# Designs tried in a protein design chat: VHH binders against Probable histidinol-phosphatase. Part 14

Target 1, 306 residues: Probable histidinol-phosphatase, of Schizosaccharomyces pombe (o14059)
Amino acid sequence: MPISSHSHSGQFCLHAQGKLEDVIQEAIQQGFQSFSFTEHTPRDRVEDLYPEELHLQPEDLFKTFDEYVNEARRLKQNYGDQINILIGAETEYIRPESVELLKSLNTKYNLDYFVGSVHHVNSIPIDFSPELWQKALQHVGNNPEQLFIDYFEHQYDLMQRLHPLVIGHFDLICLFAPEDAKEVFKNSKSVWELIQRNIKYAVSYGGIFEINTSAFRKGWKTAYPQQRLLELMVEQGAQLTLSDDSHGPHQVGLNYHLAKSYLDKCGITSLCMIEKGPDGNGTVVKNVTVDNVWSKFVGTNGITNT
Key: E = the ipSAE of ESMFold2; O = the ipSAE of OpenDDE; V2 = 0.75 times the mean of E and O plus 0.25 times the DockQ between their complexes.

## First folded at step 2 (VHH; framework vhh_7mjh_2)

Design m3c (from m3 with S54E; at its last look DockQ between E and O 0.01; V2 from the best seeds 0.00; counts 0 for: pae E 20.0 > 2, placed apart)
Fold by OpenDDE, look of step 2:
Structure m3c (fold): chain B 306 residues (1-306), chain A 120 residues (1-120)
Amino acid sequence: as target 1 above (306 residues)
Amino acid sequence: EVQLVESGGGLVQPGGSLRLSCAASGFTFSSYWMSWVRQAPGKGLEWIGRIYSEGSTSYNPSLKSLVTISRDNSKNTLYLQMNSLRAEDTATYYCATYDSEFGYHSFDYWGQGTTVTVSS
């Protein structure tokens, strides 16, 4: 029944835990119907390395990604009879030029799909820490409205250039926004016009928006996206999928019971499960029912992070 | 104490119209977005639509042509106009407040609901 369209492992992500095999075994143990591997795409510039990656070179990231794809394929072969497995990647779309790298990776590895995520605005990380978020704000003259505008413009650019099947944590820019900035976000006509544009565009090419439960463990009362956005997506006819964005076995299915409650609140009764297309070409989307079975899914530890 | 009280439900014939009301008290109604949802017997909740504080609206695409949400902030009242009712519209209808968009503050309250039965 449960699905996840976005996940990571400690084997291939330094800020995650556990082996990729441990992750899929946990998913199987919990009774997942479908689970996607979606490790971060590598970056080709030293300045784009994460703090935990400073001892590495870009070449190391590419090697890691190569190993990830190979391992993912092995696991799919070994466990594919027990669970639907997809092999994708989450985008590191740092600047417009990043799209070329992303496309090259897709060509090389023939990934099932991309999670189209934006973690940077003007090449500055916006989801790593409040301090970096402030740095991003300073870059745009301490104008939070402009920061939001730049985020959604960058997201729009990614969608236009790559057409990722899954749109990752749509409103991630809000994670570290202070209260005054949140008010600007909430009340900015300009920002919401762009949001509407982006949603409409994603819908137009068949993009799927993820309900991402990592927001709960980060202190939100909702998943990504926030409720106003989720309802706007529904209004636009958006398809939705579910993701735990797990960073290890311990987070597989984490807070899915909260997601269930959130979906109920918003009147969402179906989600999209991604499968391989006929003859292994492309992907297809199937509907799965949101049912009460989801209430038992709290992650490996059986606890909520809220 | 926050209270939401739905009213206006009842028996209506197919093709008929109905206007539901939601009376709000215990909070600054004009400051909050409001939503209508419904639950048919044996089915899950279904979102109908929302109205923002200033009066702009959004709707479930499946229901957009059949429903209109409005509000009167001076009366602390939310409305749901339904036209061309069908048997499948039989449900208990609820009005609900919104939590903070970021999940930090605010409340999530629901009324007791008002039942609409569409039958010939």
Scores: ipSAE 0.008, ipTM 0.229, lowest interface PAE 9.9, mean pLDDT 90
Fold by ESMFold2, look of step 2:
Structure m3c (fold): chain B 306 residues (1-306), chain A 120 residues (1-120)
Amino acid sequence: as target 1 above (306 residues)
Amino acid sequence: EVQLVESGGGLVQPGGSLRLSCAASGFTFSSYWMSWVRQAPGKGLEWIGRIYSEGSTSYNPSLKSLVTISRDNSKNTLYLQMNSLRAEDTATYYCATYDSEFGYHSFDYWGQGTTVTVSS
């Protein structure tokens, strides 16, 4: 029975679709055993708003997040007997000061866990558009190696100060990288030393790396992370989980058949599932087999009839 | 100094109702999540439920139809309403709060507990 550790809805995310209830109902219909709600955390400065949010104020984002948590709890009450639901958030690490905001959100809401994601480098979005990715590159003197270094340094700072349980789309910095920058990524000793450091650190505190299928719908031949990174994670004893990073009901379980093939290619036979602790607080991590994850999966998203 | 003080326990007949209170001080009550937990004689701890700062709740599924948790932020008070009490509900009832700083929770502060005895 499938799992997803990372998801969104159009109810609380402007670039997503559908209500959160529609998302969980779709997961139940597809046979998911565990599904985490992880809407984006609010930003506290106007300059940190995404282009789609520039008609808003930071206070609007906080209100939306409060509404998200309220709805997520209602749905857990209503559907929790049918599917394991966890209520967390996906971080927005924009600058070092972002971590204090993230901690304050956890104090206020007692979230089950964070998906530790870096969507900005030097406060510039790197996953929104190619144009903004190029702006981030220009900020570091058109030096792709330095851009990658900064990304992984931001990721490390987030890991060290927040200890997010799930490490989101580890190599997101590559999403809009042109081929010449991807060649730099592949061959940079400095970048790969930081990658090894970050993986080792996350393993040391029990962090779990997500296999994120959204990369397939964005044209990648692999999930996040790409194969070389996934192999390195396995070598270092990393724990792995699965997500669709769904942005609406139509993306629940999307490309999970491709994820199965990818995991088989990489020799992955087990994943982690996250559950509530036995006292009803905190989280526990348990291993599940790949066979069990795909057992009873009846989802057809991304599968075409022939 | 954080302090949680439960009250309202006592002897109640089977089928009866009881309302427990937890008075909180020493922290910003309205910003913290609160829980009720119980321990029957000779048994382990059993989580009853949690109430969030804005008033929504999450309950132990086995107790969901029997209990209601509420809070009054203006009085820094947490409540547990229990109905249709049974002998198996005899326990010491605790209120608690948690350190949510890092997303992995433990109960940081506990009250002394109040004892409920359900006996005919």
Scores: ipSAE 0.000, ipTM 0.118, lowest interface PAE 20.0, mean pLDDT 85
ESMFold2 (binder alone), look of step 2: mean pLDDT 80; pTM 0.808

## First folded at step 4 (VHH)

Design f5a (from f5 with S108K D110Q; framework vhh_6fv0_2; at its last look DockQ between E and O 0.74; V2 from the best seeds 0.00; counts 0 for: pae E 5.2 > 2)
Fold by ESMFold2, look of step 4:
Structure f5a (fold): chain B 306 residues (1-306), chain A 122 residues (1-122)
Amino acid sequence: as target 1 above (306 residues)
Amino acid sequence: QVQLQESGGGLVQPGGSLRLSCAASGFTFSSYYMYWVRQAPEKGLEWVSTINSGGDSTYYKDSVKGRFTVSRDNAKNTLYLQMNSLKPEDAAQYYCAAPYEDYFGSRKFQSRGQGTQVTVSS
């Protein structure tokens, strides 16, 4: 029975489709046993708005997030007997001060967990467009090694100060990297020392790395993380979970067949499923076998890539 | 293929009114926020108005608030901009747009059409 620890909807995300209810209904239809709502956290400065948010003010983002939590709770009440629903958020770490905002959101809403994601380096988006990725590179003097170093330093700061339970798309910095920058990534001893440090740190506090299938729909031959990184995580004893990072009902469970093949190739036989604790406090992490995750997946041969 | 076609522009005197339309095809129009933007000759692109997918939330640049009204008819896949009390400063080529994420993960606006010209002159 499938799981997803990271998802979005068009109701609360401008570049996605469908209502949050459409998303959970699709997960139920596909036989998911656990599905987490993890909409993006609001930003508190006008300069932190994405180009698609030009009609908004930061206050609008906070209202949208409040509406998200209310709808997520309504859906958990209505559908929670059919599927395990967790209510969390995906971080927006833009600058060191972002972590205090994230902590305040957790205090206000008592979220089940964060997906700890870094979408900006030095306050410049690195997953919005190739043009903005190039601006982030220009900011560090066109030195790809320094850009990668800064990304993993930001990730480390987020890990140290927030302890996000799920570590989002570990190598997102590579999404728009051109081939010459990817060669620098592959060969930089400095970057790989930071990678090992970050993996070891997350393992030390019980962090769980997501296997994120959205990379397949973005043209990658692997999920996030790429194979070499995934192998290193396994070597270091990391816990792993699965997500589609869906942006609408059409992406729920998308490419999970490709993910199965990828996990088999890497020799991975166990994943983590996250549940609410039996007393209603905190979360509980349960091991599930890869075979069990796919054994009753009814969407595995009927979902096309989009 | 995604297509957006603007119409309804023309020459009007100050204080006059025009109603712009944007006919959309090639995507699920009712699932997207829609935008009106404008560009005067030799000037940059300027945001004018936004409407959510259901049509119940609207947003306006301060200089047009109270004079312009954005609306949509999801059954007809059509976006509208009612422009009242037009001023010379409103003269521009007007375009509609929608944001989306492409196959490579890049966030973009869907293609703008050719636009429709609004001219305000005495």
Scores: ipSAE 0.131, ipTM 0.576, lowest interface PAE 5.2, mean pLDDT 88
Fold by OpenDDE, look of step 4:
Structure f5a (fold): chain B 306 residues (1-306), chain A 122 residues (1-122)
Amino acid sequence: as target 1 above (306 residues)
Amino acid sequence: QVQLQESGGGLVQPGGSLRLSCAASGFTFSSYYMYWVRQAPEKGLEWVSTINSGGDSTYYKDSVKGRFTVSRDNAKNTLYLQMNSLKPEDAAQYYCAAPYEDYFGSRKFQSRGQGTQVTVSS
């Protein structure tokens, strides 16, 4: 029975599809045993709005997030008997000050957990387009090594200050990296020292790294993270979880068959499923075998690579 | 593949009206917010209007409020922009757009077909 620790809906994400209820119904239909809602956290500055948000103000994002949490709670009450539902959020770490906003959101909504994601380097989006990635590169003097360094420094800052339970798409910075930059990534001792540091730190506080299958639909031959990183995580004693990072019902469980093959290739035999703590607050992590996760048919989404 | 095709532009006098259309295909049209944007010569792309997936919520640039009306027909996968009381400053290439993530993982304010030209001149 599959799990997902990271997902989105069209109801609360402008570039996603379907209602949040549609998403959870699809998960139930596919036989998921655990599914987490993790919409993006709002942003408090106009300059941080994405192109698809041109019609919005920061206050609109906060309103949307409020509606998300309320809807998520409703759905949990309605469907919680059929599937384990967690209510979290994916971080937007844009600058150091972002952490205070994240903490305030956690205080206000008492989220189950954060997916610790970094989508910006020096306040510039690095996963929106190749053009913006290049802009981020230019900002650091066209030094790809520095760009990678800054990315992992941002990630480290986020982890130190927030301790997100799930570490989202660890190597997202590589998504739009051109070939020459990828070579720098592979060969930079300084970058890999930071990578090792970040992995070690996450492990030290009980962080879980997601195997994120969205990489496949983005053209990767692996999930997030790439194989060298995954192997390093395992060597460091990292716990892993599975995420589809779905942006609608049509992507629930998408490419999970590829993830299974990838995990098998890397010798991964165990994943982590997140549950609510016994006191109703906090979370607990349970180990599940890879074979058990894929023991039942996932459905059409789980066997397609579109 | 996402396809957007704008039409309905033309030459009008100040105070005139035009109705733009956008035919959409290659994605679940009814699930997405849709946008109108425009670009005048030597100017950057600017937002004009937004409509939610259901069509019950609409948003407008201040300068076009009360003059422009965005609507959609989800059964026909078509977006509309009724433009009344047109002004010279409304002259631009108009594009419809939809936010989506493409195959390469790029989130794009994607949509622009070729656009449709709106000219306002006496």
Scores: ipSAE 0.030, ipTM 0.504, lowest interface PAE 2.9, mean pLDDT 91
ESMFold2 (binder alone), look of step 4: mean pLDDT 80; pTM 0.801

Design f5b (from f5 with F109W; framework vhh_6fv0_2; at its last look DockQ between E and O 0.74; V2 from the best seeds 0.00; counts 0 for: pae E 2.8 > 2)
Fold by ESMFold2, look of step 4:
Structure f5b (fold): chain B 306 residues (1-306), chain A 122 residues (1-122)
Amino acid sequence: as target 1 above (306 residues)
Amino acid sequence: QVQLQESGGGLVQPGGSLRLSCAASGFTFSSYYMYWVRQAPEKGLEWVSTINSGGDSTYYKDSVKGRFTVSRDNAKNTLYLQMNSLKPEDAAQYYCAAPYEDYFGSRSWDSRGQGTQVTVSS
């Protein structure tokens, strides 16, 4: 009975596909028991628009987010008897001022939770393209260690000030890192001290780290997070959840068979599922076994034998 | 895997017209917004026009509004740009683009086709 704590749709995300309703229908068809809607939060500056958004103004992003919440609530009302639906958002942390915007969105919409994600370092995207990743590196004097330090400091600031329930793709900073930068990441005592600090802090407030299968479709041999990081999280008593970070119905449950193998390799037998609390108030975190999560999974996305 | 092939450029006099085409393959064309961008010599890429996936919403840079018309034919996987009343400042290499994420997760528009040259004579 699979779960996903992190998802998107083409209805509200220009680089995704399909309507939000198509996404939830696919999750139901694959036997998911819980599925969270977590569209990207809007940005309030013109310089923060991505290339696919240059026909828009920041006000358009806020309108789109409002439409997202309305549609998500409609779908929860219509499909909530068939699947557990939560309505949240994935953060856009661009600079320290971003957190005030995120808090205002939560006040306005009473979201179930945030996926706390860092997609920028020093206001420069690090998961858009290798070119922009290199620009972020140049900004810190071509010092990969400093780039990694800044990433985890941004993550820490977001954790401290927002307490996102789910910690998104913990090691996203590595996505476009070339091999020499990856070697620096592996061997930096300073970076790993910050990693330990961030994991310990998230554990202290009940944060949950996602196992995010989108890394597989991007050519990784692991999910986010990589094995060494996942082992450290387990060692420190972290709670873990699962997500596809789907960007359309074709990505719902994508590579979940690879995630199962990865979790087995790492000796992980328990995950967290997030549900609405009693009477629809707040959220509750429930332990589920890995075996239960896959027990009725019928999805074939990412399976080459079909 | 994704391929975008632009065509229809050429030499035209000021005030003339050209129709650009962009043949798309390797992705579900009808699911995506499509974009025209252009690059003049020694300049960066400049956004020109956007059309939504269904073709019923169009957007234009202010300097081309009323002169350019973007359209698409989803049955033929083709994007078009009708360019009327061309001016010397419209001379550029024109590219089409999509907000497509490649196998390694990159959304850079640098994976675009070769473009098609529009030259406006004096």
Scores: ipSAE 0.445, ipTM 0.765, lowest interface PAE 2.3, mean pLDDT 91
Fold by OpenDDE, look of step 5:
Structure f5b (fold): chain B 306 residues (1-306), chain A 122 residues (1-122)
Amino acid sequence: as target 1 above (306 residues)
Amino acid sequence: QVQLQESGGGLVQPGGSLRLSCAASGFTFSSYYMYWVRQAPEKGLEWVSTINSGGDSTYYKDSVKGRFTVSRDNAKNTLYLQMNSLKPEDAAQYYCAAPYEDYFGSRSWDSRGQGTQVTVSS
């Protein structure tokens, strides 16, 4: 009975595929007990549009997000008896001013929660391509330690300003880091002090860290986060949830078998499932065992490495 | 892995026409928007055109509107760009791009192929 706290669809994400309804039907087919819709929040500045969005204007993103929420609500009404459905959003936190937009979206749509993700450092995308990662590095004088510092400072800022329930792919900054930069990451006391701070802060307000399996399909040997970070999270008493960060039905539950192995290796026996609070007010966190999460899992996505 | 292969470029006179093709593989082509971009000497990548997954919606850079037509054949996993009334300023290396996130995590437009050269000269 798998869970996912972070997902996307092709209907509302240009680099994903499948309708939102296709996604939830796939989740139901695979035996998911809980599944969250968490499309990306819109951006209100033209300079913040991704390359695939250059045919659009910010207004189009807002329209798309509106349509997303409406569709998500419809699907929740139609399928909510079969599966626990949450309606959230993944943050595009580009600069401190972004928090006002995020808060306004929450006010307008009454989202269940945010996946607090950082995809930008100094307003430069760090998870789009190796080339843009290098651009981000150049911006800080080709100092990888500074790039990591800026990333975790920005993450800290997001957490302080928004208190997102789920912390998305904690170490995303490492995705396109070259080998020399990875060595700096591993050995930088300054960076790890910030990491410790960020973990502690998230724990203090009840944040949940996602085990994000998209790392496997991106060539990692672990999920997000990497093992040393996961160990620190556990040491700090962090709550953990599971996410496929799927970008379409074909990725629902993808590589969950690898996640299971990774969690077993790290001695993780419990995960958090997010549910709606009583009478539809707020959210509650339910602890589930790792064994239960993988019980009655159906389908090939969770057992094949595609 | 996503593979894109552009073809159809060449040398034409101003006012001439070319039809570019892009063969796609390694992803569900019919499920994604596709893009044409170009890079002229000493310039960065420039967006040219977008087509939705079904082909019923198309978008164009203002400077190519009325002259260029993007289309696709999903059964053949092929993207097209019909370029008419070509101008010297259209000369560039043309690429097709997919927004698909590849195995390494990279998205458009770095998923583009080697490109095809378009030269416009009298």
Scores: ipSAE 0.355, ipTM 0.724, lowest interface PAE 1.0, mean pLDDT 92
ESMFold2 (binder alone), look of step 4: mean pLDDT 79; pTM 0.788
OpenDDE, look of step 4: ipSAE 0.279; ipTM 0.682
ESMFold2, look of step 5: ipSAE 0.420; ipTM 0.758
ESMFold2 (binder alone), look of step 5: mean pLDDT 79; pTM 0.790

Design f5c (from f5 with S57Y; framework vhh_6fv0_2; at its last look DockQ between E and O 0.75; V2 from the best seeds 0.00; counts 0 for: pae E 4.3 > 2)
Fold by ESMFold2, look of step 4:
Structure f5c (fold): chain B 306 residues (1-306), chain A 122 residues (1-122)
Amino acid sequence: as target 1 above (306 residues)
Amino acid sequence: QVQLQESGGGLVQPGGSLRLSCAASGFTFSSYYMYWVRQAPEKGLEWVSTINSGGDYTYYKDSVKGRFTVSRDNAKNTLYLQMNSLKPEDAAQYYCAAPYEDYFGSRSFDSRGQGTQVTVSS
């Protein structure tokens, strides 16, 4: 029975589709046993608004997040007997000060967990568009090695100060990297030392790395993380979970057949599922077999011939 | 495959009016905010207006506020821009756009139609 530890909906995310209820109904129809709501956290400064948020103010983002939590709780009450639902958020780490905002959201809402994601480097988006990725590169003197170093330092700061239970799309910095930058990534001793440090640190506090299938729909031949990174995570004893990072009902379970093949290729036989802890407080991480995750999966979304 | 087709542009005198249309297909139109942007010769893209998915909240660049009205018909998958009191500085190629992620994950509004030309001549 499938799981997803990372998802969104168009009700609360401008670049997504559908209502949150449509998303959970689709997950139930596809036979998911666990599905986490993890909407993007609000930003508190005008300069932190994405280009698609031209019509908004930061206060609108906080209002939307409040509405998200209320709707997520309503849906957990309505559907929680049919599917395991956790209510969390995906971080928007923009600068070191972002972590205090993230902590305040957890205090206010008592979220089940964070997906710890870095979507900015030096406050510049790196997963919005190739043009903004190039601006992030320009900011570090057109030195791809330094851009990668800064990304993993930001990821490390987030890990150290928030301890997100799920580590989001570990290598997102590579999404828009041109081929020459990808070669630098592959061969940089400095970057790979930081990668090893970050993996070891997440393992030390019980962090769980997501295998995120959204990379397939963005043209990758692998999930996040890429194969060599996934192999290193296994060598370091990392725990792994699965997500579609769905942005609407049409993306629930999308490319999970490709993810199955990828996990088999990498020799992965176990994943983690996250549940509420005893007495309904906190979270518990349980192992599930890869065979169990796909055993009742009836979804056919995605590309089968690539 | 998102498809957007703008129409309704043309030549008008200053102070005149035009009504632009954007026919949308290949995505769930009623689920997305929609945008009008424009590009004058040798200039970058400029945001003009935004409308929410339900059509009940509208937003405008200050220079067009009070003169332009954005609307949508979700039953027809069509976005509109009523342009009144046109000025020479409004002359541009007009495009509609949505903030969806494309196949490669980009959200830079790269999925646009051919646009429709608005020309304001004295």
Scores: ipSAE 0.131, ipTM 0.556, lowest interface PAE 4.3, mean pLDDT 89
Fold by OpenDDE, look of step 4:
Structure f5c (fold): chain B 306 residues (1-306), chain A 122 residues (1-122)
Amino acid sequence: as target 1 above (306 residues)
Amino acid sequence: QVQLQESGGGLVQPGGSLRLSCAASGFTFSSYYMYWVRQAPEKGLEWVSTINSGGDYTYYKDSVKGRFTVSRDNAKNTLYLQMNSLKPEDAAQYYCAAPYEDYFGSRSFDSRGQGTQVTVSS
């Protein structure tokens, strides 16, 4: 039975679909044994709002997040007997000061865990559009190597200061990288030294790397992360989890069949399922076999390519 | 593939009215917030209005409040912008946009159509 450690809904994410309740109902229908709510954390600066948020203020994002947590708790109470539900959040690390906000949110809401994601380099979004990726590149003097370095430095800072349980889409910086930049990524000793550092550090504190299937719907032939990175993670003793990063019911379990093939190709036979700790304190990680994760999977989203 | 097609623009005198339409396809229209944005010559893209998926919440740029009304018909996959009391400063290319993530992962108002031209002149 499948799992997802990273998801979103249209109720609390403007570029997603469906109510949070619709999402969990879909997960139940597909036979998921574990599903995590992980909406984006709010941002406290106007300049950090995306174009689709121009009608909002930071206060609105915080209100939305508050409503999210309350709804998530309600749903957990109502559906928790049918499926393992975790209530987390995906980080927005925009600058070093972002970590303080993240910590404050954790204190306020007592989230189960964070998906440690970096969507910005030097406060510029790198996964919003090719144009903004280019803007980020320009900011570092049109040096792709430096852009990658900065990305992994941001990731490292986030990990050191917050210790997110799940490391989100590890190589997201490559999403809008042009071919010449990708070549730099592949061949840069400096970048890969940082990659190795980050992987090693995450492993050292018990971080889990997600196999994120959203890459497939974005045109990749692999999940996040790419194969060379996944192999390096495994070599370093990394624990892995599975995420659809769904943005609505229609993407719950989307392209999980491709993920299965990818994992098989890479010789991966086990994944981690996150559960609530004893007496509701903390989280625990349970190892599950890849075959078990895909057992009794009945959802149509799991076999669709788009 | 996401398709947005704006229409209804034209030339009007100051104080005049126009009603813009946006035909949407290629995504679940009724599940998304929709936006109107505009771009005047030598100016950047600016937000004009937002409407939630159900149509019961609307938001407006301050300069258009009380003059513009956004609405939608989810059964027809159509977004509307009623523009009254038009001013010269309202002249721009108007676009509808959705917070849709395309196949390549791109978002933003780049998903907008070709736009429709609004000209306000005496």
Scores: ipSAE 0.139, ipTM 0.608, lowest interface PAE 2.3, mean pLDDT 91
ESMFold2 (binder alone), look of step 4: mean pLDDT 79; pTM 0.789

